# VH-VL binders against q9ut70, part 12

Target 1, 155 residues: q9ut70
Amino acid sequence: MTIYAFYIYSRKCECVFAHRWKPSDRNSMETLVSQLEQNSIEDDMEKLIFGVVFSLRNMVKKITADQDQFMSYTTSKYKLHFYETPTNLRLIFITNPKIDSLTHVLQQIYTTLYVEFVVKHPLYTHVPPSAEEGGINCEIFRITLDRFVRTLSCF
Key: E = the ipSAE of ESMFold2; O = the ipSAE of OpenDDE; V2 = 0.75 times the mean of E and O plus 0.25 times the DockQ between their complexes.

## First folded at step 5 (VH-VL)

Design d05 (framework fv_namilumab; at its last look DockQ between E and O 0.04; V2 from the best seeds 0.00; counts 0 for: pae O 8.2 > 2, placed apart)
Fold by ESMFold2-Fast, scan of step 5:
Structure d05 (fold): chain C 155 residues (1-155), chain A 122 residues (1-122), chain B 107 residues (1-107)
Amino acid sequence: as target 1 above (155 residues)
Amino acid sequence: QVQLVQSGAEVKKPGASVKVSCKAFGYTFTGYYLHWVRQAPGQGLEWVGWINPNSGGTNYAQKFQGRVTMTRDTSISTAYMELSRLRSDDTAVYYCAREGYSYGYDDYFDYWGQGTMVTVSS
Amino acid sequence: DIQMTQSPSSVSASVGDRVTIACRASQSISSYLNWYQQRPGKAPQLLIYAASSLQSGVPSRFSGSGSGTDFTLTINSLQPEDFATYYCQQSYDTPLTFGGGTKLEIK
């Protein structure tokens, strides 16, 4: 499994959507080590995402007329893929560091799934609850996102 | 129908804290961000920060970081702004304002409270 | 921080006049610009959002234009109730910032 997590941050830098994928298989012999490694990756990931979101907010203030922004940041344990939409939503994948850039996949998710299933939903609410409380409460988006990501050759 | 009603005027000494309330009527309280904006006598408008009433999340202007705290109580549709370690230059009318939203545009204030005068004097 | 500069700081006009107020941002803010009217002793009221979108209930004599760094609020035919202070506000990034205001005074 090469794709670990997907996040959407609002224009206001709030986490409005979070979805995690765990490896389908874990070796019984290495279960504890795998769990500790996963927890370490999760902690590092949260620090990285917060730092990147904060930095990119500052960068946007200095940029004239950019409509779309794409970025990747790689460490030895994971790679962060970043896409900022024209409406200032920030879509993030966290993946295995060996995976090629997924910025165009993030753009496709925004255009094909988010706009169609979240923005055009009759009951869409601009003010999100926290991500832990379901964030964007659109089950069809979560289901469709999960199905789409699982069809990617890099999953 | 939509109305934001703020608490009454306060007179404080330097170093004290003040807590201003803003009660919402006529709409779903958790459906809209709330901002705080202040205006010193005879001066212009200055943004203080916002609160998401649904999550409790906040964002403050750096100038007020460490001195301002925004909270809300969803059971009574009320938002609060507390400003501590008051200085004479914190003397201002403090407004709460509801954020509108249309087609990807936000951070515009479609309804405002009546304002709360906070006077800081020795 | 994004600095917002309004010009003029004050303008004297008569009922029936066309008045134009300018607002300039220190960097490009696309169309993330809002206009407010504040009458003496009252809270501000929204006139225009997203540079040119008229708020519901606001008279059609008010209009906004511009994008990027230069924006204009126009009042086509002044009414007595329009004598107030006008503020522009950028909604592109935090901290949200306001112009210094333009006081519209009776001539």
Scores: ipSAE 0.259, ipTM 0.711, lowest interface PAE 3.2, mean pLDDT 83
Fold by ESMFold2, look of step 6:
Structure d05 (fold): chain C 155 residues (1-155), chain A 122 residues (1-122), chain B 107 residues (1-107)
Amino acid sequence: as target 1 above (155 residues)
Amino acid sequence: QVQLVQSGAEVKKPGASVKVSCKAFGYTFTGYYLHWVRQAPGQGLEWVGWINPNSGGTNYAQKFQGRVTMTRDTSISTAYMELSRLRSDDTAVYYCAREGYSYGYDDYFDYWGQGTMVTVSS
Amino acid sequence: DIQMTQSPSSVSASVGDRVTIACRASQSISSYLNWYQQRPGKAPQLLIYAASSLQSGVPSRFSGSGSGTDFTLTINSLQPEDFATYYCQQSYDTPLTFGGGTKLEIK
């Protein structure tokens, strides 16, 4: 599996949506190994996302309006792909380090899924709750996101 | 018409607590961060912190951490700031202020409440 | 913390005058600088955000300029309602901080 997770962070650096793709269950040993890797990946992802979110916060404050694309950030374990919306939501993929940029996919997710199913939702707010308090709790968006990502050739 | 309406003036003794309310009108309450700013008599402005009215998440100036609590009730579009263990130097007008909504820019205050005078005297 | 220094602390002027108010940050804050007007006994009101962007409904005689550490608010052709105290405020980093204010008084 090459795409590990998708996140949305708010303007104030709060995580407001999270979705992880789990490897298919194969057997007990494979399940155990996958769980150990996911736990280690989760700890490292938290450090990576924390560093990127703070970098983006400071970088956005220093950059003019010409910049709406973000640099990819790659470690030995992960590649972070980033897209910031006009309303300062930050859409993030976490993937295998060797995958080409998915920024265009993040932009597609925003324009075709997020706008359609979240922004146009009757209960929409541009300041969503944190993921811990329910976040962007839109079942249609989550289902459609999962279906879309699973159709990608790199998935 | 965006409007923020605050609770009335309060007189407190040192060591007490005060809770100031800020009711929002004319916009989607959960759609904008709210800040609290205070102004001692004859003095300048001092930022206290912000609340995300959707999540209830907060960020306080270090000076107030441990003494300030910001909350909200979304059913009545109202934010609250509670300041505990009051001291005489907490005497000030306390304002709530809405953060403006702009691409790539934050932490500016486009609408303000009328202010709530809190007097702490022994 | 980022310290904001305003000058002058007060200025006397007549209707029709051109007035400038300076604000200096203790470190670069790019263009993350806002200006507010506060009339006696009233809450502050936003004039300018992001150094030079005029808030909706604010008269065009107000303008802001600057970046980095040095910023200026200019009032062209002063009107009677402009006699107030003016504050700058940085949006670069928390804690958000304000200048000490500039009181504009009728001469």
Scores: ipSAE 0.093, ipTM 0.674, lowest interface PAE 5.8, mean pLDDT 83
Fold by OpenDDE, look of step 6:
Structure d05 (fold): chain C 155 residues (1-155), chain A 122 residues (1-122), chain B 107 residues (1-107)
Amino acid sequence: as target 1 above (155 residues)
Amino acid sequence: QVQLVQSGAEVKKPGASVKVSCKAFGYTFTGYYLHWVRQAPGQGLEWVGWINPNSGGTNYAQKFQGRVTMTRDTSISTAYMELSRLRSDDTAVYYCAREGYSYGYDDYFDYWGQGTMVTVSS
Amino acid sequence: DIQMTQSPSSVSASVGDRVTIACRASQSISSYLNWYQQRPGKAPQLLIYAASSLQSGVPSRFSGSGSGTDFTLTINSLQPEDFATYYCQQSYDTPLTFGGGTKLEIK
């Protein structure tokens, strides 16, 4: 797999959904994900990821005169893909650094999966949910997301 | 129906190399990881490594690093495991196995080949 | 590496009996535990994945339980074809590792 993890952050900057795939290339990020599972430090990772995104967004706003958009951040070991919805929901992919921008895929996930299975789901009364309220606890969304990701050409 | 068919038994001398094949039927070959597991006579199961048939990516157990090479030919849905510098303790039945996955869980083997006996003796 | 320990190494039972096999991991593996059955001269076959999920086609007399470090395979009402060797396997982290096996013999 070239996709390592997927995260959703609420407007309150809380991680309300997280999914990690098993390492396949054993690069630094995959190794990190594995280590996180072993050490049960998932919460710290989620906070760290948000911190990075927040810092990068601020940097972009500071450097660019125009309303520039943060799309992705690439290192030698991974690529962070970012999409922010009109409702200030943040979707993040972490992938192999060689993968092209998946911002459009994140948008698709939001419009076709999140909206359909989370927003329109009769069991959900608060959208977006907060982490304190248990986050996105929708198994159908998780299953469908996994299936969808596995059909991607880069997977 | 899903089926993995392996090559026949091999007899090798110490220091030689052996290459075992595993042909997949009944499913999309590139859609599932393939693992290799061996079993010495009268002993338990030992994981050797996996290959991603789509990308060719591999992951070997540290014990076999430098001696094992896993490859695949997608045109014929066949995976290969080559083990070099053979020793007597490499004598075992070698299995290929498809990795199944369910939501949140993977690295379990839902289909197995019939096994290939590799004997290393002087 | 995660070590998997099975107990007992062998067990004798009769047709119709209830049999339990234990598997312990050297560290927590959550529910990433699988069970296999291996008949003499045959390849292993998957029985249970994710600690308690029954593989399609496997009889309902087989069940798995446990999480963390301790797991159990249970066979209710043992059948003649159930006499085989059983292995647990952790899928939590690489290298993937197996238990030493439990041989179920006819009494």
Scores: ipSAE 0.015, ipTM 0.647, lowest interface PAE 8.2, mean pLDDT 87
ESMFold2 (binder alone), look of step 6: mean pLDDT 94; pTM 0.954

Design d06 (framework fv_namilumab)
Fold by ESMFold2-Fast, scan of step 5:
Structure d06 (fold): chain C 155 residues (1-155), chain A 123 residues (1-123), chain B 107 residues (1-107)
Amino acid sequence: as target 1 above (155 residues)
Amino acid sequence: QVQLVQSGAEVKKPGASVKVSCKAFGYTFTGYYLHWVRQAPGQGLEWVGWINPNSGGTNYAQKFQGRVTMTRDTSISTAYMELSRLRSDDTAVYYCAREGYSYFGYDDYFDYWGQGTMVTVSS
Amino acid sequence: DIQMTQSPSSVSASVGDRVTIACRASQSISSYLNWYQQRPGKAPQLLIYAASSLQSGVPSRFSGSGSGTDFTLTINSLQPEDFATYYCQQSYSTPLTFGGGTKLEIK
């Protein structure tokens, strides 16, 4: 298993959705997951998400940008895949560092799963729920996302 | 100065339990995971498990499931490992070790180690 | 469980020699590999983490390389204090596992 976790962040860099497939309980993954789920330091999150990464200079790393809106960030222990939607949501995969960029898969998740099961839901409001409001609490989206990700050849 | 100080040597009978302590100095106790690693005389290193001192969450190697319990007391910056139903092959030096921190997470590398506690199980 | 195999089990060398120790994982562990030094009667000490990152305070004569399944620890110009046992350890998944150790002895 090479895909560890999926997150959606709001425009304000608040984690509004989290789902984990993480390899066993190794601490490096738990700490990263905890930081991403808590969104406690906005400046550090902007550095991670947008590829401005001064605090990681001493690690083995690679920053790639497929398009203006698509990028990935690679360390020795994981690769962060990033996709920013037209609605200013940020979708993130955390994976094994050696797999290819999944930004196109993130885009597909947004257009086929998020739009279908979250945006078109009868109770949807234009502004996604904040972290304080419990985030994106859509069971159908979570189940469908899990099923979809498990069919990926790199899972 | 980071330091982990462990309790003294123990001699136990088969079937008994032993509880080893590890007191942390020189850093924020709840900021770092603590692991336990043992080494039988003349043998290599074997991982026992970890505890998150902040949450109290634990993870144990399958070999020790049901016999090991890891706890901590944040008021005195001390972690404990209790091993029950002791067998002669549990004779080993038991080390506590702090997991190092990278910017985005702990890497399960052990940057500081306690001095070790010899546990001897003999009839 | 991921099995870690070290070779050789022991090596004899002289001060000033270049020594290499190999470590092999039974499956790919990316760069989740650490190296420790243990002197007789002492606790292990961290030398290298994340396959190639030198721990602060460790002499530059120590270096680590490799990724995936094959890793190497190199000591350039061996010093008297380097005669010890060396262990590799994978941090990719639990249970965390160590190699069998390599004892570095005076020739």
Scores: ipSAE 0.000, ipTM 0.511, lowest interface PAE 13.5, mean pLDDT 77

Design d07 (framework fv_namilumab)
Fold by ESMFold2-Fast, scan of step 5:
Structure d07 (fold): chain C 155 residues (1-155), chain A 122 residues (1-122), chain B 107 residues (1-107)
Amino acid sequence: as target 1 above (155 residues)
Amino acid sequence: QVQLVQSGAEVKKPGASVKVSCKAFGYTFTGYYLHWVRQAPGQGLEWVGWINPNSGGTNYAQKFQGRVTMTRDTSISTAYMELSRLRSDDTAVYYCAREGWSYGYDDAFDIWGQGTMVTVSS
Amino acid sequence: DIQMTQSPSSVSASVGDRVTIACRASQSISSYLNWYQQRPGKAPQLLIYAASSLQSGVPSRFSGSGSGTDFTLTINSLQPEDFATYYCQQSYSTPLTFGGGTKLEIK
């Protein structure tokens, strides 16, 4: 299993969706994943200013300065894959550092899964729900995302 | 009628706190972000921050971090901005404004409150 | 942070004139630029969103153009009620930032 987690951040750096495949093992990867999940679930993002929200905001700023919506950032312990959509959502994979770029996969998730199962959902709202509710809590999107990601050759 | 109605003018001493309210009428309160913008006398517009009325999530400009708190009460469709440790240079008109998002509005402030004058003086 | 620069800071004009106001972003903001009008003693009002889209209820003499870093607001055939201060604003990324304003004054 080389794909650990998937996140969607809004233009305003709110975590609006979180899904994890691999439980982290209490290293730097676990710390990052735990902070990202706390931000989306516990509605205490003000306490995470110097944590993942701040780090992710700085990474997004650095990435977009390269004039490419598709980027990755690699450390010794993980690789962050980044895609900024035309609607300015930020889609993120956290994976094994040796995995090839998944930016095209993030774009596919946006165009074929997010648009179909979130934007076109009858109960779609123009602003994210409560962070304590996990932001976007569309179960059909979560299920179809999980199925899709598990079919990837790198999973 | 879609409108934002703000609380009345305040006069405060340096070091005090002020809490300004902004009540929404004529639309679904939780469907739009609300922003706070201030304007010192004779000066331009300065963004303070936003609140998501649906989640309670907030984002503040770095300059105000640690002094500003934005909250809302969805039962009365009202947003609040509290600014603490007031200085004379906090004297300004404070506006709340709704951010349109859906169908042709990408983060434009389409509805503004009338403004609340906050004067900080000894 | 994205810096927004407006030029000129003030312009003197007569009723019937065509006026242009420029706005520059320190980095590309695509078309995420809004224009606001503020009359003396009043709250700002939205004129143009998404760089070139006219807000409902705004007179057609107002138009916006540009993309990326350079943007222009144009007022054709200036009317007495148009003497006001105009602000551009980027909505591409937080913190949201405004230009310094352009005061449109009677000659």
Scores: ipSAE 0.005, ipTM 0.572, lowest interface PAE 11.0, mean pLDDT 79

Design d08 (framework fv_namilumab)
Fold by ESMFold2-Fast, scan of step 5:
Structure d08 (fold): chain C 155 residues (1-155), chain A 122 residues (1-122), chain B 107 residues (1-107)
Amino acid sequence: as target 1 above (155 residues)
Amino acid sequence: QVQLVQSGAEVKKPGASVKVSCKAFGYTFTSYYLHWVRQAPGQGLEWVGWIRPNSGGTNYAQKFQGRVTMTRDTSISTAYMELSRLRSDDTAVYYCAREGYSYGYDDYFDYWGQGTMVTVSS
Amino acid sequence: DIQMTQSPSSVSASVGDRVTIACRASQSISSYLNWYQQRPGKAPQLLIYAASSLQSGVPSRFSGSGSGTDFTLTINSLQPEDFATYYCQQSYSTPLTFGGGTKLEIK
């Protein structure tokens, strides 16, 4: 598993969509250690995302002026990939640190999946999403995103 | 017709707290964010924060963190802003304003309340 | 924080004049800029959002232009009710910030 999670944050820096991927169970025997490693990865990702989102308010100028520098953040265990849309939605991948930048993939997800299945969806044309209201609850987007991501060579 | 109606003027001593109300008419209260903006006498506009009425979620400008609390009561379509530990430089007209949205643009204020004058003096 | 600078701070004009007010952001804000009019003793009113989109009910003599860091509000043929203070506001990121205002005065 090289791609762990995908998130969309609104321009108000609220998480409006979240999707996690678990390791494939293709004839692999899982152990307690593997289960604990999954929980550890989840906790670390939450901390990383919190840190990036928290600093985003201070980094708006740097993202605009030095976008290449702020399109990914790498630690020893994770890499956060970042893409800001023209409407200031922030799309995020959390992956294995060895994966090359996926900013172009995030842009593709926005233009081909988000616009088609969320922006053009009648229920989301008039009501802005919020985290506490359930965020972006579009099953078709989630299903198509999952299928698309699973076709990536780095998944 | 859309209208935001605010509570009346308040006079407070330094160290006190004030709670301003903003009642919404003519639209679905829970469908729009409400912002609070203040204006000191003869000065410009300063953003205080927003509340999402459906969830009660809030976001405050750092300057007001720890002193401001925004709440709402959906049963009467009313939002509240409470500012504590008042100082003389908190003297201002406080406005509530509804956030419009169109084509991916938000955080613009299409309707404003009439304003509530809060005077802080000893 | 994104700093918004308006120029001039005040301008004197006559009915029928064309007036232009400038607003500059300390960093690129794309088209996330709004303009408000505030008459003495009244609440502000939205004129323009998204840099150039005219709010419903606002007279067509008002127009907005610009993108990135430099923006302008234009009033093509000034009317008596237009003597007011005008504010720009960036909606690109929080905290939301306003320009210092431009007071439009009768000449």
Scores: ipSAE 0.005, ipTM 0.573, lowest interface PAE 10.9, mean pLDDT 80

Design e01 (framework fv_clesitamig)
Fold by ESMFold2-Fast, scan of step 5:
Structure e01 (fold): chain C 155 residues (1-155), chain A 123 residues (1-123), chain B 110 residues (1-110)
Amino acid sequence: as target 1 above (155 residues)
Amino acid sequence: QVTLTESGPALVKPTQTLTLTCTFSGGSISSGYYMGWVRQAPGQGLEWMGTIYHSGSDTDYASWAKGRVTISVDRSKNQFSLKLSSVTAADTAVYYCARGVYDYVWGSSFDYWGQGTLVTVSS
Amino acid sequence: DIQLTQSPSFLSASVGDRVTITCQSTQSVYDNNYLSWYQQKPGQPPKLLIYAASSLQSGVPSRFSGSGSGTDFTLTINSLEAEDAATYYCQQLNSYPPYTFGGGTKVEIK
């Protein structure tokens, strides 16, 4: 797989939703030691993503150039795809660095999955729950997100 | 388990185009892998030629291979192919196809290889 | 372009010996742990032993280990077996090509 993780950050730069895709059939990663090392690396990765999101938020306020050119950040190991919703949520994919921009997919996830399964939920509040409040806890959104992403040609 | 099988001609004449195909079994190319071609001249080391991502959107080639090598993917047939144009005796080698896995946490590697196919370039 | 140099190009050792093979990169890149080690026996395809510089591939004997970072990497066989007679290659698989191989190290059992 080329899509590794999906995150939603609030306007306060708090991670309110996280989902990771793990290649369960990769034999080299089956040892307990390797799995523990992967978990440690993932924690550091989430801290790095927070810093990048904060930096992108500040850059967007300063620029009036081509909007598409400021929707991704690429390193040698991964590419971060960024989409900011009208409600000031920040949706992020972490992918293989050679994947083309997925901002249109992030927008589709927001308009078709998030709005349908989170916003229209009876317990929804206009401000997403903070990390202290457990974040976004809609299991149907997580399930439908997983199924949708797995159908993408780039997954 | 995953298996990769190379197929194509064993003999090619100088100036012709060599076409090799790799068939992927026990899995799917669309599972997020990248695929590569590596060759080995008789008595020599391994030489990377190029890679293509499962989506077919991005290809990378060795510097010497640009203009001579084209790699393409056909997901419907679960295959990817190599075309090497204007062959010479220097292109005589065993050609391997390989599957690579990339992940920001777990790293990159060619974890499955075909058995290799010997191609001889001779008049 | 990044070049990989292996040392030694040839070694002869006895069963039970500890063998170390070195791979040196001409330059350090931002992500330095995309280095893999492969074993190749005559007439066979390469077999992945180590990925991400130090991670052991599933099914590979624990006598094989990898270490290093930056520009200097090593493959160690802590107790050589007769079946380990082969040529060993390092490869840099950084996310951006070229994905270069080292020149190889032939290990012979005496």
Scores: ipSAE 0.005, ipTM 0.508, lowest interface PAE 12.3, mean pLDDT 74

Design e02 (framework fv_clesitamig)
Fold by ESMFold2-Fast, scan of step 5:
Structure e02 (fold): chain C 155 residues (1-155), chain A 123 residues (1-123), chain B 110 residues (1-110)
Amino acid sequence: as target 1 above (155 residues)
Amino acid sequence: QVTLTESGPALVKPTQTLTLTCTFSGGSISSGYYMGWVRQAPGQGLEWMGTIYHSGSDTDYASWAKGRVTISVDRSKNQFSLKLSSVTAADTAVYYCARGDYDYDWGSSFDYWGQGTLVTVSS
Amino acid sequence: DIQLTQSPSFLSASVGDRVTITCQSTQSVYDNNYLSWYQQKPGQPPKLLIYAASSLQSGVPSRFSGSGSGTDFTLTINSLEAEDAATYYCQQLNSYPPYTFGGGTKVEIK
């Protein structure tokens, strides 16, 4: 697997949605190494993501109708793909560092999955609840996101 | 608008555990708030000890504080607590709790502070 | 850990003088809006003066201003008043946290 995790952070820089993908169960040495590396990343992942998201709040936004912004941050073990929505949500992929930019994919997830299954919900709020309080908590979104991501050639 | 009040013992003996509580009044702890503990030894500067996010999920400590300091939150009581174990005379200081509100557009700072509570460590 | 160095450590000036305090960080952050300035008077808790490097906190007199970018930041008091006798601290938040304070600058009025 080259895509390890997906997160959504709120305007207040709190994780409000998390979904992780684990490598398939294989006995190859390379697969085992990938599992160990993913587990070592797991402990500091949220802190790293928060730091990057927090740092990017002052990035110049597009002044046209499109307030979206994006970037990536790469280390030796993973690559963070970042996309900011008009409502100041931050959508993040954590992937293998060799993967191409997925910012267009993050934008597609927002416009076709998040808007359809979360924003159009009768109880929608512009500031989603914290993850501690259940976060976004939309199972249709989670299921559809998982299916969509698994169809990507880089998965 | 809001006030922070520290409470706890004024005198602690060496090797004991210091427990301090900070009570937030004038509003409820809500999304975007974090609470920190900062201390100041007599005649010295400000020393950050640790912070906790309003949900209690994100707690970070100064490097020297790891293993000695525990910060916890009770949102139902609008309280944050600090426990400092194995105290010595070097832990004599005024202890402050402080509230920050961080936001996407302009970052984070401690905009409200408690009055501070002097804790003396002596035998 | 990011270290903040303030200069000078001590400053003595007269009412009406322009006072400048500097804060130097060992590391640049992704943006320059993580720096704050605080004022602490004897026996009192610190008070926020400046946030996001240059934004004046509500209720703080306009004689206080902040500037700077990268690793070098400045707090300026354009016309010192007697009530400004205090110790001033810079603080940088690079991530959630660490929150690092500078060593402080004591401002005395002549």
Scores: ipSAE 0.005, ipTM 0.529, lowest interface PAE 11.9, mean pLDDT 74

Design e03 (framework fv_clesitamig)
Fold by ESMFold2-Fast, scan of step 5:
Structure e03 (fold): chain C 155 residues (1-155), chain A 122 residues (1-122), chain B 110 residues (1-110)
Amino acid sequence: as target 1 above (155 residues)
Amino acid sequence: QVTLTESGPALVKPTQTLTLTCTFSGGSISSGYYMGWVRQAPGQGLEWMGTIYHSGSDTDYASWAKGRVTISVDRSKNQFSLKLSSVTAADTAVYYCARGSYDWEGSSFDYWGQGTLVTVSS
Amino acid sequence: DIQLTQSPSFLSASVGDRVTITCQSTQSVYDNNYLSWYQQKPGQPPKLLIYAASSLQSGVPSRFSGSGSGTDFTLTINSLEAEDAATYYCQQLNSYPPYTFGGGTKVEIK
């Protein structure tokens, strides 16, 4: 299993959606998620990911005018894949460091799943999701995302 | 729980390079943290000098500090360091190291060292 | 480059008073709210009070509050305590270089 988690951060850099994949039986890749969660509850891990995203954006803004080139951040234990939408949402995968960039997959999730099931949802048509209101509460989005991600050859 | 401790000389001669080290304890230097240096001349306000991302890949310096200040990180020792070249009497100050937090809406310095007074005199 | 101006530079007030400190930026801060407030007592390092313009840092008394957006920000101490005698600084994160501190406001009791 090479894809561990998926997150959506709002324009205000609030985590509005989080989904983790747990294998039926624990494998070696479970240790990556365990290490990311070391001394961290779910909120702490989301803060950590926000910090990385914020730092990457600041670095790109200072060095280059084109932010599109910053698609991933790789360590020895994981790779963070990043996609920023035209509406300033940030979509993130945390994966095995060996897999190729999933930025195009994040873009597909935005255009086919997020727009259809969240943007056009009656609850969010006039009021965007916020962390204070429990983030994205669209069950069909979560189900469809999970199904889609599980069909990827790199999962 | 997290503690930052500055170390380095209390006295430096004009034209020399000041080197200060900040040791991070109670945790590891890890993802999501900015580490910075802020100084305060006697009776004056806080003056930001520069920051570095935990990995050492993103470094920012105050305009006056460019060319004189270098900040580096040594994750294996849980340390980050400041080098200030060509010091003058105007560099006499209390030097603080600080860690930037990864709060939801931006970075703030949530932990500070106790500060170390550096006097520049011949 | 963004510059921060604090007003007043000095104030003296009594325990129980409501005190207000302002911070004005020459340009809008990042996302209109990347503004923090710090408290520094003599001989001590600064302590974070408020982040994101209005969010209270854990462990900080509720008498402290922050407000404002864009270029105009305020720190309020709604009922001054003797232990609040300190210098207060605003700080923003936005353009390169990312951090700028205000000049500080010294608050004395009496």
Scores: ipSAE 0.000, ipTM 0.486, lowest interface PAE 15.8, mean pLDDT 75

